# Ledger of designs, part 80: VH-VL binders against q9h9l3

Target 1, 176 residues: q9h9l3
Amino acid sequence: PRKMVAIDCEMVGTGPKGHVSSLARCSIVNYNGDVLYDEYILPPCHIVDYRTRWSGIRKQHMVNATPFKIARGQILKILTGKIVVGHAIHNDFKALQYFHPKSLTRDTSHIPPLNRKADCPENATMSLKHLTKKLLNRDIQVGKSGHSSVEDAQATMELYKLVEVEWEEHLARNPP

## First folded at step 3 (VH-VL)

Design Fm32 (framework fv_fezakinumab)
Fold by ESMFold2-Fast, scan of step 3:
Structure Fm32 (fold): chain C 176 residues (1-176), chain A 125 residues (1-125), chain B 111 residues (1-111)
Amino acid sequence: as target 1 above (176 residues)
Amino acid sequence: QVQLVQSGAEVKKPGASVKVSCKASGYTFTGYYMHWVRQAPGQGLEWVGWINPNSGGTFYAQKFRGRVTMTRDTSISTAYMELSRLRSDDTAVYYCAREEYYYKSGTYYNWFDPWGRGTLVTVSS
Amino acid sequence: QAVLTQPPSVSGAPGQRVTISCTGSSSNIGAGYDVHWYQQLPGTAPKLLIYGNSNRPSGVPDRFSGSKSGTSASLAITGLQAEDEADYYCQSYDSSLSGYVFGGGTQLTVL
């Protein structure tokens, strides 16, 4: 069967007033939640806003960070040909400047059966934190020190596993 | 109580069509997929297809495409399976079955429960 | 021609153990899809016996157990009783067919 991984990225603000989102960390886990990749990534542009409340990234993390072009190559090698799971994953792919085939992409923010299990409207976009609390009885993204992209990727994979059989069946019947 | 009540036995000539009904009660009809499965006398189970009672969307096994049509009437919680251009080898008991779901220990399961009691369709000249 | 392979028959004496195999391929059981088991008593509709590889619904004795490994699954029945005489069917999903598949069925005889 085709391999499956989950991804979560953290972005920092670059450009005028820090309004441009640039990749600054990426975590990738396998089906069982084992970490395949977790690196801080140095944007090619000056960081204006670390967005630390959300990203968890500080200046010290940039000292030994992998340059964007090198990190991108490493990440794409892991993702290519695999089913990639994420939450609002279009943001991650945009930060990576990467196109992943829709047929191999699973976005837990847009899976109606997952919302149904959480007693949420099927057409609503629910946060990863909310779905994880409702369905896995686990609190993630707590405190003011920023998110762990490893924790988020692991939670995303576990959420997908709750609907995997049903959703893969749906996608086989309705190829994107 | 969750129940599926099917229509009575039918005898048809080759080339005719048959329409079997399955009336659901005891649960939210539109919340669960309905499957159709057949069993020729003395033979095994063969999946025919499913209908989503909420949307009316259907999917049929390749063998039956072009001959089977599944519909539902949400006002009476009833699903229908119509099979056309009948042949002698379509003689079988036709079952409806609800697709149930359960989450346990991070794993999602889906299975068929309950099953209707079946409708015998006999195709003979 | 069933997609999943089961032995056509199995037999045992009261009190013995029997195992019924269900062999699939990389597009169904081998792809990670769950296996469910149904019991069909003569003249009746199939009834759920095991769901999600190894779970028992209410009312099913613990003498019945299921397991899955690689491309195959098995149903084990211990302490055989006359009332266990029935046909047993495994079921999974097949990604290449985009549909549900059944085993050919196994007739259990208690001698």
Scores: ipSAE 0.000, ipTM 0.457, lowest interface PAE 18.8, mean pLDDT 86

Design Fm33 (framework fv_fezakinumab)
Fold by ESMFold2-Fast, scan of step 3:
Structure Fm33 (fold): chain C 176 residues (1-176), chain A 126 residues (1-126), chain B 111 residues (1-111)
Amino acid sequence: as target 1 above (176 residues)
Amino acid sequence: QVQLVQSGAEVKKPGASVKVSCKASGYTFTGYYMHWVRQAPGQGLEWVGWINPNSGGTFYAQKFRGRVTMTRDTSISTAYMELSRLRSDDTAVYYCARESRYYYGSGSYYDYFDYWGRGTLVTVSS
Amino acid sequence: QAVLTQPPSVSGAPGQRVTISCTGSSSNIGAGYDVHWYQQLPGTAPKLLIYGNSNRPSGVPDRFSGSKSGTSASLAITGLQAEDEADYYCQSYDSSLSGYVFGGGTQLTVL
């Protein structure tokens, strides 16, 4: 009965040598992969490193970007009370400065049955790109112009759906 | 196969300067920051600074500012570290090391040194 | 002085488990910067062992694992082998120095 969404955020580097990860794009999709939210987000601090190879973010995207405070409010309204799926999702929540209940969080980088299906060690952290290629036979994050957070969120939802029944049973038997 | 090949050992007198080279192969030289790290005999690792081979931009640890200069030559994929006004306590093995960043689209990065040169011993003695 | 604190030495017998600590402060590990670990065999350059707190590069056996909590990180080595005898260094970034910092190194002796 709980609604489920998948999230993927892109971060840029702020602070000394760009070592601080600041939210610069967020995409949220529903269970069927339809886009519920997709906005470029303007960090309150000066961007030192766009990390364009991975983030896909360039200076032009910041010109019309939604300010962080406003974007955060919009995003949290979508996430609150829902099961939220992500890949290494703690990074997304950190960038959002947000705590989501562990009982409603699903991290596809830490689901042993998913790794098992991909012929990977159960306790290893595998990349979204690797799992998507192995399990969905689809290439994501192609090229050097940066990743699509919409594509990543959609892939993450599809990966979770492969193990949803068994993982929800596991969580019901072994509450976090 | 990534390789970082460093120049040979140097013996210098106090007050002299030394220039160490690091020739990169097996990857796109301008795609990765290059760091310099030193290790005095029997001691630990000490970071000296970095160069961005694409831009030529540099950043040095406070201890070495005013004495160290890092440069590169993109035509031969080689990075250089020059240390001036040498003292006996500059005696060390100097390593070049490639900075790697592991990203996944939604976001973490890790600044670590994934490949190291074999080191260049610089001895400063009278 | 090293910015990150490691014990100068640790020892264990073959097959045993050892842990090497790396203690920082609020300007480095405590600020959320990742910890990486390097293995240095005698007479050789350091080699990447663990990156991003807990990730292993290709070719590093799963006997090596890393963790991080608060202002500290730990390297765990299980099933000790004679070949593990080496110096181990942790590395992070320090915001107050705007630079990369290393631990003082830990010499592992396999008895």
Scores: ipSAE 0.000, ipTM 0.482, lowest interface PAE 12.4, mean pLDDT 86

Design Fm34 (framework fv_fezakinumab)
Fold by ESMFold2-Fast, scan of step 3:
Structure Fm34 (fold): chain C 176 residues (1-176), chain A 126 residues (1-126), chain B 111 residues (1-111)
Amino acid sequence: as target 1 above (176 residues)
Amino acid sequence: QVQLVQSGAEVKKPGASVKVSCKASGYTFTGYYMHWVRQAPGQGLEWVGWINPNSGGTFYAQKFRGRVTMTRDTSISTAYMELSRLRSDDTAVYYCARESRYYYGSGSYYDAFDIWGRGTLVTVSS
Amino acid sequence: QAVLTQPPSVSGAPGQRVTISCTGSSSNIGAGYDVHWYQQLPGTAPKLLIYGNSNRPSGVPDRFSGSKSGTSASLAITGLQAEDEADYYCQSYDSSLSGYVFGGGTQLTVL
C-alpha cells in the first residue's frame, strides 16, 4: 500500500495586473490529518495582488518566507511516490510547476461517488467549502482573513476517506 | 463572445406545460453548470434548479419537484426547462444562467451566475 | 418568500455612498457560503456585479464593493451615479435547502 497525503496551496497574483497565480503557501497533511509541511513561500516575481480574501496572505508573511526554488524541492520530496489528494489539484501542481502521475493523484473535485453522496451531479466541480459542509457538517474558509491551507488540506483528506474504498477499487479496475 | 439565447415568449392556459430553451455559444457548453431562475412580475429572483450539461444530471428546488424537468442536447449546445401543470402564479420571466468557474489561488471555484440569458416571459392565463 | 433579507429600497443623491445589506442565517451566509451580488437594470436580465463576497468581474467599476461578516453581507456603492438606479440582489447557497437562495431585492433610487 502507498502512503497518502493531502495538499492545499495558496497562490498570489504576479505578472501583468496580477493575473499569474504564483505559489505563496503550501500545506501538506498525512492520512490522519497531521501536518507534514506548512510554509509561506516567496514567489520569484514581484507580488502584484496578495488575493488576501482567499489566500490569507499579507505582506508580513513574506518577510521570512522560503524562496520558491527551495520550497519546491522540499515539497516534491514529500509528494514523490505518494498518493496525493487535493481539491482542484491541477492548480496546485501548476503553481508548483510539477507533474504528479495521474495514477497517484486523487482530486476531490472530480470524484463522482463523492458528488453523488453530496447530491450533486457526478462530474460537477463543487467547491471544497460546499462539499465539506454537506458531507462533514463543518464550516471552512470562514471570515475575511483568508483561507487556511492547513484546514483545507485536512478537510480534503477527510472527504477522500468517505469514498476511499469505493474509489480505489474503481481505479484498480479502470486504471488512469 | 459568450452568449445564452432563449426561446420566445409563451402564453399558456392553466394545466398546460411549457418548454423553454437556452442555446449557449462562445464557450464549452459541457464545461459549466446551467441554472434556471424565474422572476414573477414586479417580484424578486427565485432559483428553480440546475443541470450539468455534461452528464445530464439535475437538481431541483423542492418547490418545483414533480413539475419541472431539465434536459439538454449537447449536439446543439442547448438546455431546456419544462414546467408542467401550470398555474397562474407560474407567470414569470424564466432565465437560464451559467454557473461561473472563477478560480482563486487555492484551486477553489465560485458558484456565481456569470452569464445570463435575456429571459423568456411565460404568461399563464385564461 | 425570499430566504435572504434585503431592505426593499434605498436612496441616495449623485456622488453619495449607499450600502445595501443582505441578512442570512446559520445555514447559508453564517455557514461560510460566499455571497454574490447582481444588478438588474429596468427591463434587463440580472448582471453579475460582485462574486465571492468582494470580487469584481471585468468591467465593473471599483466604486462597487462587497463585504461579508457573520450571517450578513453588504454591497457598497460610492460616487453614486444616475445609471446605478436598478434593483440589486444578493445570492448565496443554503445547506438546509441544498440549493441557491436570493435576497428579496433592493431598489436603488438616485434622487
Scores: ipSAE 0.000, ipTM 0.479, lowest interface PAE 12.6, mean pLDDT 86

Design Fm4 (framework fv_fezakinumab)
Fold by ESMFold2-Fast, scan of step 3:
Structure Fm4 (fold): chain C 176 residues (1-176), chain A 126 residues (1-126), chain B 111 residues (1-111)
Amino acid sequence: as target 1 above (176 residues)
Amino acid sequence: QVQLVQSGAEVKKPGASVKVSCKASGYTFTGYYMHWVRQAPGQGLEWVGWINPNSGGTFYAQKFRGRVTMTRDTSISTAYMELSRLRSDDTAVYYCARESRYYYGKGSYYDWFDPWGRGTLVTVSS
Amino acid sequence: QAVLTQPPSVSGAPGQRVTISCTGSSSNIGAGYDVHWYQQLPGTAPKLLIYGNSNRPSGVPDRFSGSKSGTSASLAITGLQAEDEADYYCQSYDSSLSGYVFGGGTQLTVL
């Protein structure tokens, strides 16, 4: 059996307009929701927009944050060879400047059975907050001081578990 | 309903300046960035720059720096693009377009443009 | 001139499938930036057709689909109809330019 983890990253805006999403925090949990990794990460470029309403990142978190190159190495050691679950996970991999095999990637924003269980159109892209409320009866990302990447990673793993058997069978029959 | 209404066609001589307007309605004007894109006759789309209507902050494509100025007036929900020292190859339809972006809390899809204004034809001839 | 490369024209008969390619480089599509597609009917402004590589806005039929691989993206149109005759543009972001980039456009002719 292949081991499985869930990841959620927080990004800040760098570059003109803060358009570039740069990694500023990463949380990784195991199958049972236990935290394997949770660190603030210092981008190599000047932060233009902390995106604090969503990221929860403030200037103070950057003072003793782990430099990007070091954090990236630590994170990749955890992800390599595992099934990695995330929500809109391409954003996380982009911020990590990392390629993870599609056969080992599970994106809860693109799993039709999850939308079906939530009474949503199968081909729609639903937010993590919406799916978690509909399927787990839990409110996440509450308030205006930013999101908890640990909370989001835990919710993402729990959502995947609801469809794991069905979806793994589908992927075995229809390899990516 | 969301609408972007642009000013009418302009005819200018080389060396002159032109100022095109884009009036927004049906949404919160200060909540969305506004982009300017041009299209020369029979040619493709070319990005000019953006303005943040909330802050007045701007960013321009390298080709237009020093000649383009973007401004806005929040009291009338209108964005402006002024292009100076006009050349014949500035002849084009100039579009304003609203930026759309979706956040999942940890990142976003990169910006796309929706809706678009109907365009303003600027003709530069001697 | 255009940063992203598209074929100048494609053609197909009603009911057929056509594919329009959009080729970039390591600083845009190859860097992982999303690709969006616009349809421009003759004499009109561009209209959003596909965003975020493969998502359809409300009102766009599922005959239109998008995909992305490596440094390239593709727009597929199945069941061609006469009203699909238009110019199609891909768009992305380029990190080297710190700006938005478009393909040169593809004219679709429905025979």
Scores: ipSAE 0.014, ipTM 0.521, lowest interface PAE 7.4, mean pLDDT 87

Design Fm5 (framework fv_fezakinumab)
Fold by OpenDDE, second read of step 4:
Structure Fm5 (fold): chain C 176 residues (1-176), chain A 126 residues (1-126), chain B 111 residues (1-111)
Amino acid sequence: as target 1 above (176 residues)
Amino acid sequence: QVQLVQSGAEVKKPGASVKVSCKASGYTFTGYYMHWVRQAPGQGLEWVGWINPNSGGTFYAQKFRGRVTMTRDTSISTAYMELSRLRSDDTAVYYCARESRYYYGHGSYYDWFDPWGRGTLVTVSS
Amino acid sequence: QAVLTQPPSVSGAPGQRVTISCTGSSSNIGAGYDVHWYQQLPGTAPKLLIYGNSNRPSGVPDRFSGSKSGTSASLAITGLQAEDEADYYCQSYDSSLSGYVFGGGTQLTVL
């Protein structure tokens, strides 16, 4: 069935100074939170900074990582035709070098009703961690071992579900 | 009003290439996938592939891989389908069709083809 | 040889009820993918008739109805009219092909 999916990506630093964000992990979950995709991805360039504290990525994860080009194809195949939910999803798409139709994209970092529900300014950009804690009473991205993209993707989907009806109606009235 | 205007009929020799255009209007071109479907004379509909006008990403039916190339020019909201190494059995009306969508809740939606272009007849003959 | 199977032809008299079947498999209709129906009048492009198994777009009379069950779908036309004479195609998505699929089409003749 054609359904909504949520995506979260982890990036590592490439380039001479590690300032280039390269995709190193991608997780995709369906509406129910079931994992559809979760792979470590090998960037085409040498990794200079694993950014482990944030990304959770370690060198050992890259040993059998899926080459970027292959992973990209796999991911795009999954995303094709789907409504894709993410948090600050522009970053994920950028890392994927893929741009999903705007009409089929849902960014939980830019949903005023979601912020309102969390007692945050509607036009503010709130972190996934904050929204998840506030609205789902869950702690994500805890510790110093790095984030779980699966957990983040699941949280993102759950957050969206809180405002799904309202937001979809809004979008229907205001098509891009 | 959403419209898809296709290029005119083409007559080609076997081995040649044909490029059909589909100009979209009345909606955000980059916001919707564009599909191509062909129909041989007196035959049914056959899905050829889709293009993401925003990214340029494409996916083709297995049958056409290696011979079909879908592109787009966002500046003029136009999608293109090029079919190479033409043979007689490529003779068909080629349609572009927008992928429309309706969300019905619970993370689910319908996606269908609407609207359709009027079609472009491509005739391949010696 | 379409992935979805339709009867090549059906016929009915004006005012009658006709049904067009669309038989799929576990990789398309049976996998839960929606079925859409298109009407193609002679010499014209296909036109959306039913989307999402049973929904009628604006302009489609309620005498057209769609249903889906198991690995099959069906289009029903009640109160058959002369203008209903056309080809009808079901369409879905096939996971094994990662692509969209059509039925072979059904030619409806109004007697």
Scores: ipSAE 0.010, ipTM 0.559, lowest interface PAE 9.8, mean pLDDT 93
Fold by ESMFold2-Fast, scan of step 3:
Structure Fm5 (fold): chain C 176 residues (1-176), chain A 126 residues (1-126), chain B 111 residues (1-111)
Amino acid sequence: as target 1 above (176 residues)
Amino acid sequence: QVQLVQSGAEVKKPGASVKVSCKASGYTFTGYYMHWVRQAPGQGLEWVGWINPNSGGTFYAQKFRGRVTMTRDTSISTAYMELSRLRSDDTAVYYCARESRYYYGHGSYYDWFDPWGRGTLVTVSS
Amino acid sequence: QAVLTQPPSVSGAPGQRVTISCTGSSSNIGAGYDVHWYQQLPGTAPKLLIYGNSNRPSGVPDRFSGSKSGTSASLAITGLQAEDEADYYCQSYDSSLSGYVFGGGTQLTVL
């Protein structure tokens, strides 16, 4: 079968109002949760809002960060041809300015069986923190210092593994 | 209780300026962006722009650039929208609305407008 | 003209189901920006009905639901009641405009 990885990115705000989400960190883990990639990334545009409460990104992290163009090349080498798992993963791909085939994409924020296992409405977009607490009995994203993209990628992979058999069967019957 | 209280109705002549106020209470005024949205009689909602009450930074929809100015006074938790060189087609109810956000773990967010002020009717007539 | 397209009107009888569509483009809904829905009763300010495609704020009954697919979103109202008679607006963000966009609004008439 194809190899599977999980990705989680941290974004900072650039552009007017800091509304544009620009890549500032990316973590990728393998099926077992081992870290394959974890780098701070320097956006090509001026950072207006570090969004530190959520991103964990501070000005100090940008000093030796990998420039976006270089980081993007490194990340795409890891993702290409693999099944990529993420939570609200469209945001990660948009920040990477990257198209990943829908047939190889798994978004834990849009898997109805996962919400059902968590006693949540199937059509609601539940946070990674909530699903992880409900289904894995683990607290992530604790405190106000920002989130660990490594921790989030690991949790995302573990969540997907709970529904992997059921969801892969669904996708085989109902190709995207 | 979170509230946005807007100033009263205004009647203006073409070419005049109007300044609408929006007083916030029940939350940290500088913690949330404020939006302005208008609605002409019998028509739909039209976004005008936003102000960051913390920095005073603003951004306006292309249609209103050069005629709209948004300001705020943090000492009284009040946002203002001033529209100049008024035309008859500027007749509308003008709403202020607070930006609410949901952040995903990776710092990306989506935002929506809640709560809304009750609106200020601005009538432009000769 | 509104950037997002809604039907100007829909109607239904009490107890029935109605659906209101909201069609965007590649720079807004198609770009992955979330869709929010507002209900506006006559003479009142818009009120948040659905946020983030499918979430209900406290006080909104589960008869109201939202969904999104591709470049479009839908608001479904089941068990239609007289009090649902109102204008409904979808809203998203447009990256090409760097601004917020609304649908033209849909007037719901309960027969």
Scores: ipSAE 0.014, ipTM 0.610, lowest interface PAE 8.1, mean pLDDT 89

Design Fm6 (framework fv_fezakinumab)
Fold by ESMFold2-Fast, scan of step 3:
Structure Fm6 (fold): chain C 176 residues (1-176), chain A 126 residues (1-126), chain B 111 residues (1-111)
Amino acid sequence: as target 1 above (176 residues)
Amino acid sequence: QVQLVQSGAEVKKPGASVKVSCKASGYTFTGYYMHWVRQAPGQGLEWVGWINPNSGGTFYAQKFRGRVTMTRDTSISTAYMELSRLRSDDTAVYYCARESEYYYGSGSYYDWFDPWGRGTLVTVSS
Amino acid sequence: QAVLTQPPSVSGAPGQRVTISCTGSSSNIGAGYDVHWYQQLPGTAPKLLIYGNSNRPSGVPDRFSGSKSGTSASLAITGLQAEDEADYYCQSYDSSLSGYVFGGGTQLTVL
């Protein structure tokens, strides 16, 4: 069986009016929820908007942050050849400037049986916070000081485990 | 500056259909769900449904299924709500409202409504 | 009928505190869904007042605060002012309906 990890990234706004999402933190956990990687990451471009309410990132976190090129190399070594679980994970891969094979990607925002367990429309995109509360009875992203990407990655892995057997069987029948 | 501009007031007879428009500006139209909420005179807010402008996918409150249709035109950043077989108790102000930003970094999104259009009064009378 | 229960009216004198309740069930507030609050001045569209249970948008004074516990939420308004006279609505999401739900609204009268 392939190794499985869960990832959650935080982005800050760069470029004109802060419209470009640039990687500023990445957390990766293993199947059991143990942290494999958790670093603040310095974007190569000027940060226009820290998006602190959601990202939890402040100027102080950038002082000792790992430069993007170095962080990217470290992260990709962890992800390569593994099943990678995330929530709306395409945006994490975009920020990493990375292509991960669809056959090894699991997006908890797009797993119909997970929405069904939560009594939500199967084709709707539900937030990680709502799915985690409904299915795991756990509050994440509490308060207004920003999200913990470690907490989000751990919750994402636990959500995937609820549907893992069913979804892996589905993917075997319906390859991407 | 984010704005939602709605079409003008309509007066319809029972049994007719009405189509209300909501033109979005100041943001990426396809990046946010659009909701429709109505308010009968002197009454509270009642959720009608949503449309995903990116996919065209819709979901309607049980009360309105079979009578409401939501569509959008991405080329002009405009959402539409059509209500058919109008009754006098459909008289209401109909609002479009943007669902809060989906924060993709952590896979999160938020489900409050901001901004709101100024509303379109639909009067159903003989 | 509204899915979330609010008192139809509340009143207070200038400078006083009022609290507006919003009572739900296990399929909405009790399921962990956030509560948001809207202020509607006469003749206007609703305006976001509180989001995510307790957060204020830019421009909303700190006299307005929100809280959530169990199946219920509350909006507190301190230092009441005449301009606070409006209708207030709570809003959440309901998993059994797969839809968005509002409270019936509370009319605040500043005496």
Scores: ipSAE 0.000, ipTM 0.476, lowest interface PAE 12.5, mean pLDDT 86

Design Fm7 (framework fv_fezakinumab)
Fold by ESMFold2-Fast, scan of step 3:
Structure Fm7 (fold): chain C 176 residues (1-176), chain A 126 residues (1-126), chain B 111 residues (1-111)
Amino acid sequence: as target 1 above (176 residues)
Amino acid sequence: QVQLVQSGAEVKKPGASVKVSCKASGYTFTGYYMHWVRQAPGQGLEWVGWINPNSGGTFYAQKFRGRVTMTRDTSISTAYMELSRLRSDDTAVYYCARESDYYYGSGSYYDWFDPWGRGTLVTVSS
Amino acid sequence: QAVLTQPPSVSGAPGQRVTISCTGSSSNIGAGYDVHWYQQLPGTAPKLLIYGNSNRPSGVPDRFSGSKSGTSASLAITGLQAEDEADYYCQSYDSSLSGYVFGGGTQLTVL
């Protein structure tokens, strides 16, 4: 596999009135879309709102979930030193309580050439579902049973591969 | 062009059933949930339920459970809502509406309605 | 009765500003669920006006704006025009009902 992975996380609501987003699932795929990591993760705080409609997480998933501290260690070992691709990836890093170098981060929600290929305004923030439908002709996040973080990570990697050459060249000329 | 075309007006007697259709075009029918919303004359909007055209799965508002059935035919991209044991207070315009994708800035997924069908007036009278 | 509370009517003169409130509870707006707004002109189906609290679809003028705070949301209309006479509905999701909820609607009259 290349030194490039894609990540997608699902969060549940913890803290007062469920306002805090806490990591509850993480999926990581390699360049070819093979799953490197996919675990339900138990937050250290009481879950107030499972946000199941979007997260896909239910109480049964928490029974055998990996505790946050252990999962975080496993995830960071996979991410460290690699180019990490995600969609609105800052939310994933925040949930992981992790800083990943900007030079090794690729956010498909903020890549102007990708929006241009989708006939969208270059500076608009488009949803993963919209970009995947427009550029890959695939429907993801279908239904109300919650999103699949594996599906989202795979779609994110495929979207990045569409602009990889031109975007890497851009970053080489315009380092972040 | 995304469009929802609904069947024509119906007049029914109390106790009868009515089946309203909603034909979708201009998008992948199975990719989006379809909602039904009604509006009694001079009154507000009331959510009835949704159907997942991909799976055929449904969820109905408590008020309508036992009387409403939602179905779809994927070969003609058409959703149906059937309401049985009609009462005079079921007189309303019944709308189908597509549930749209979340937008990154909103923080919520799949929870606004766009587009809407033009509505089907169902009149229940003796 | 509607789950979200709106004033039944609001009025203003051409060129003025009006605001329409939408009050919810801890299971909907207060739980962090977004508020969307629909405009219904007489004899027509509702049309999306604002989604995700404050975003405008293409074709909706910037004199329409939305905001949200706590358990309530507000639709502001500036520079009122006669064509704005319509019913306005807020909509959100309610976690306790696992369903979609609407406000009772507000009729706007441009005097």
Scores: ipSAE 0.013, ipTM 0.500, lowest interface PAE 8.7, mean pLDDT 86

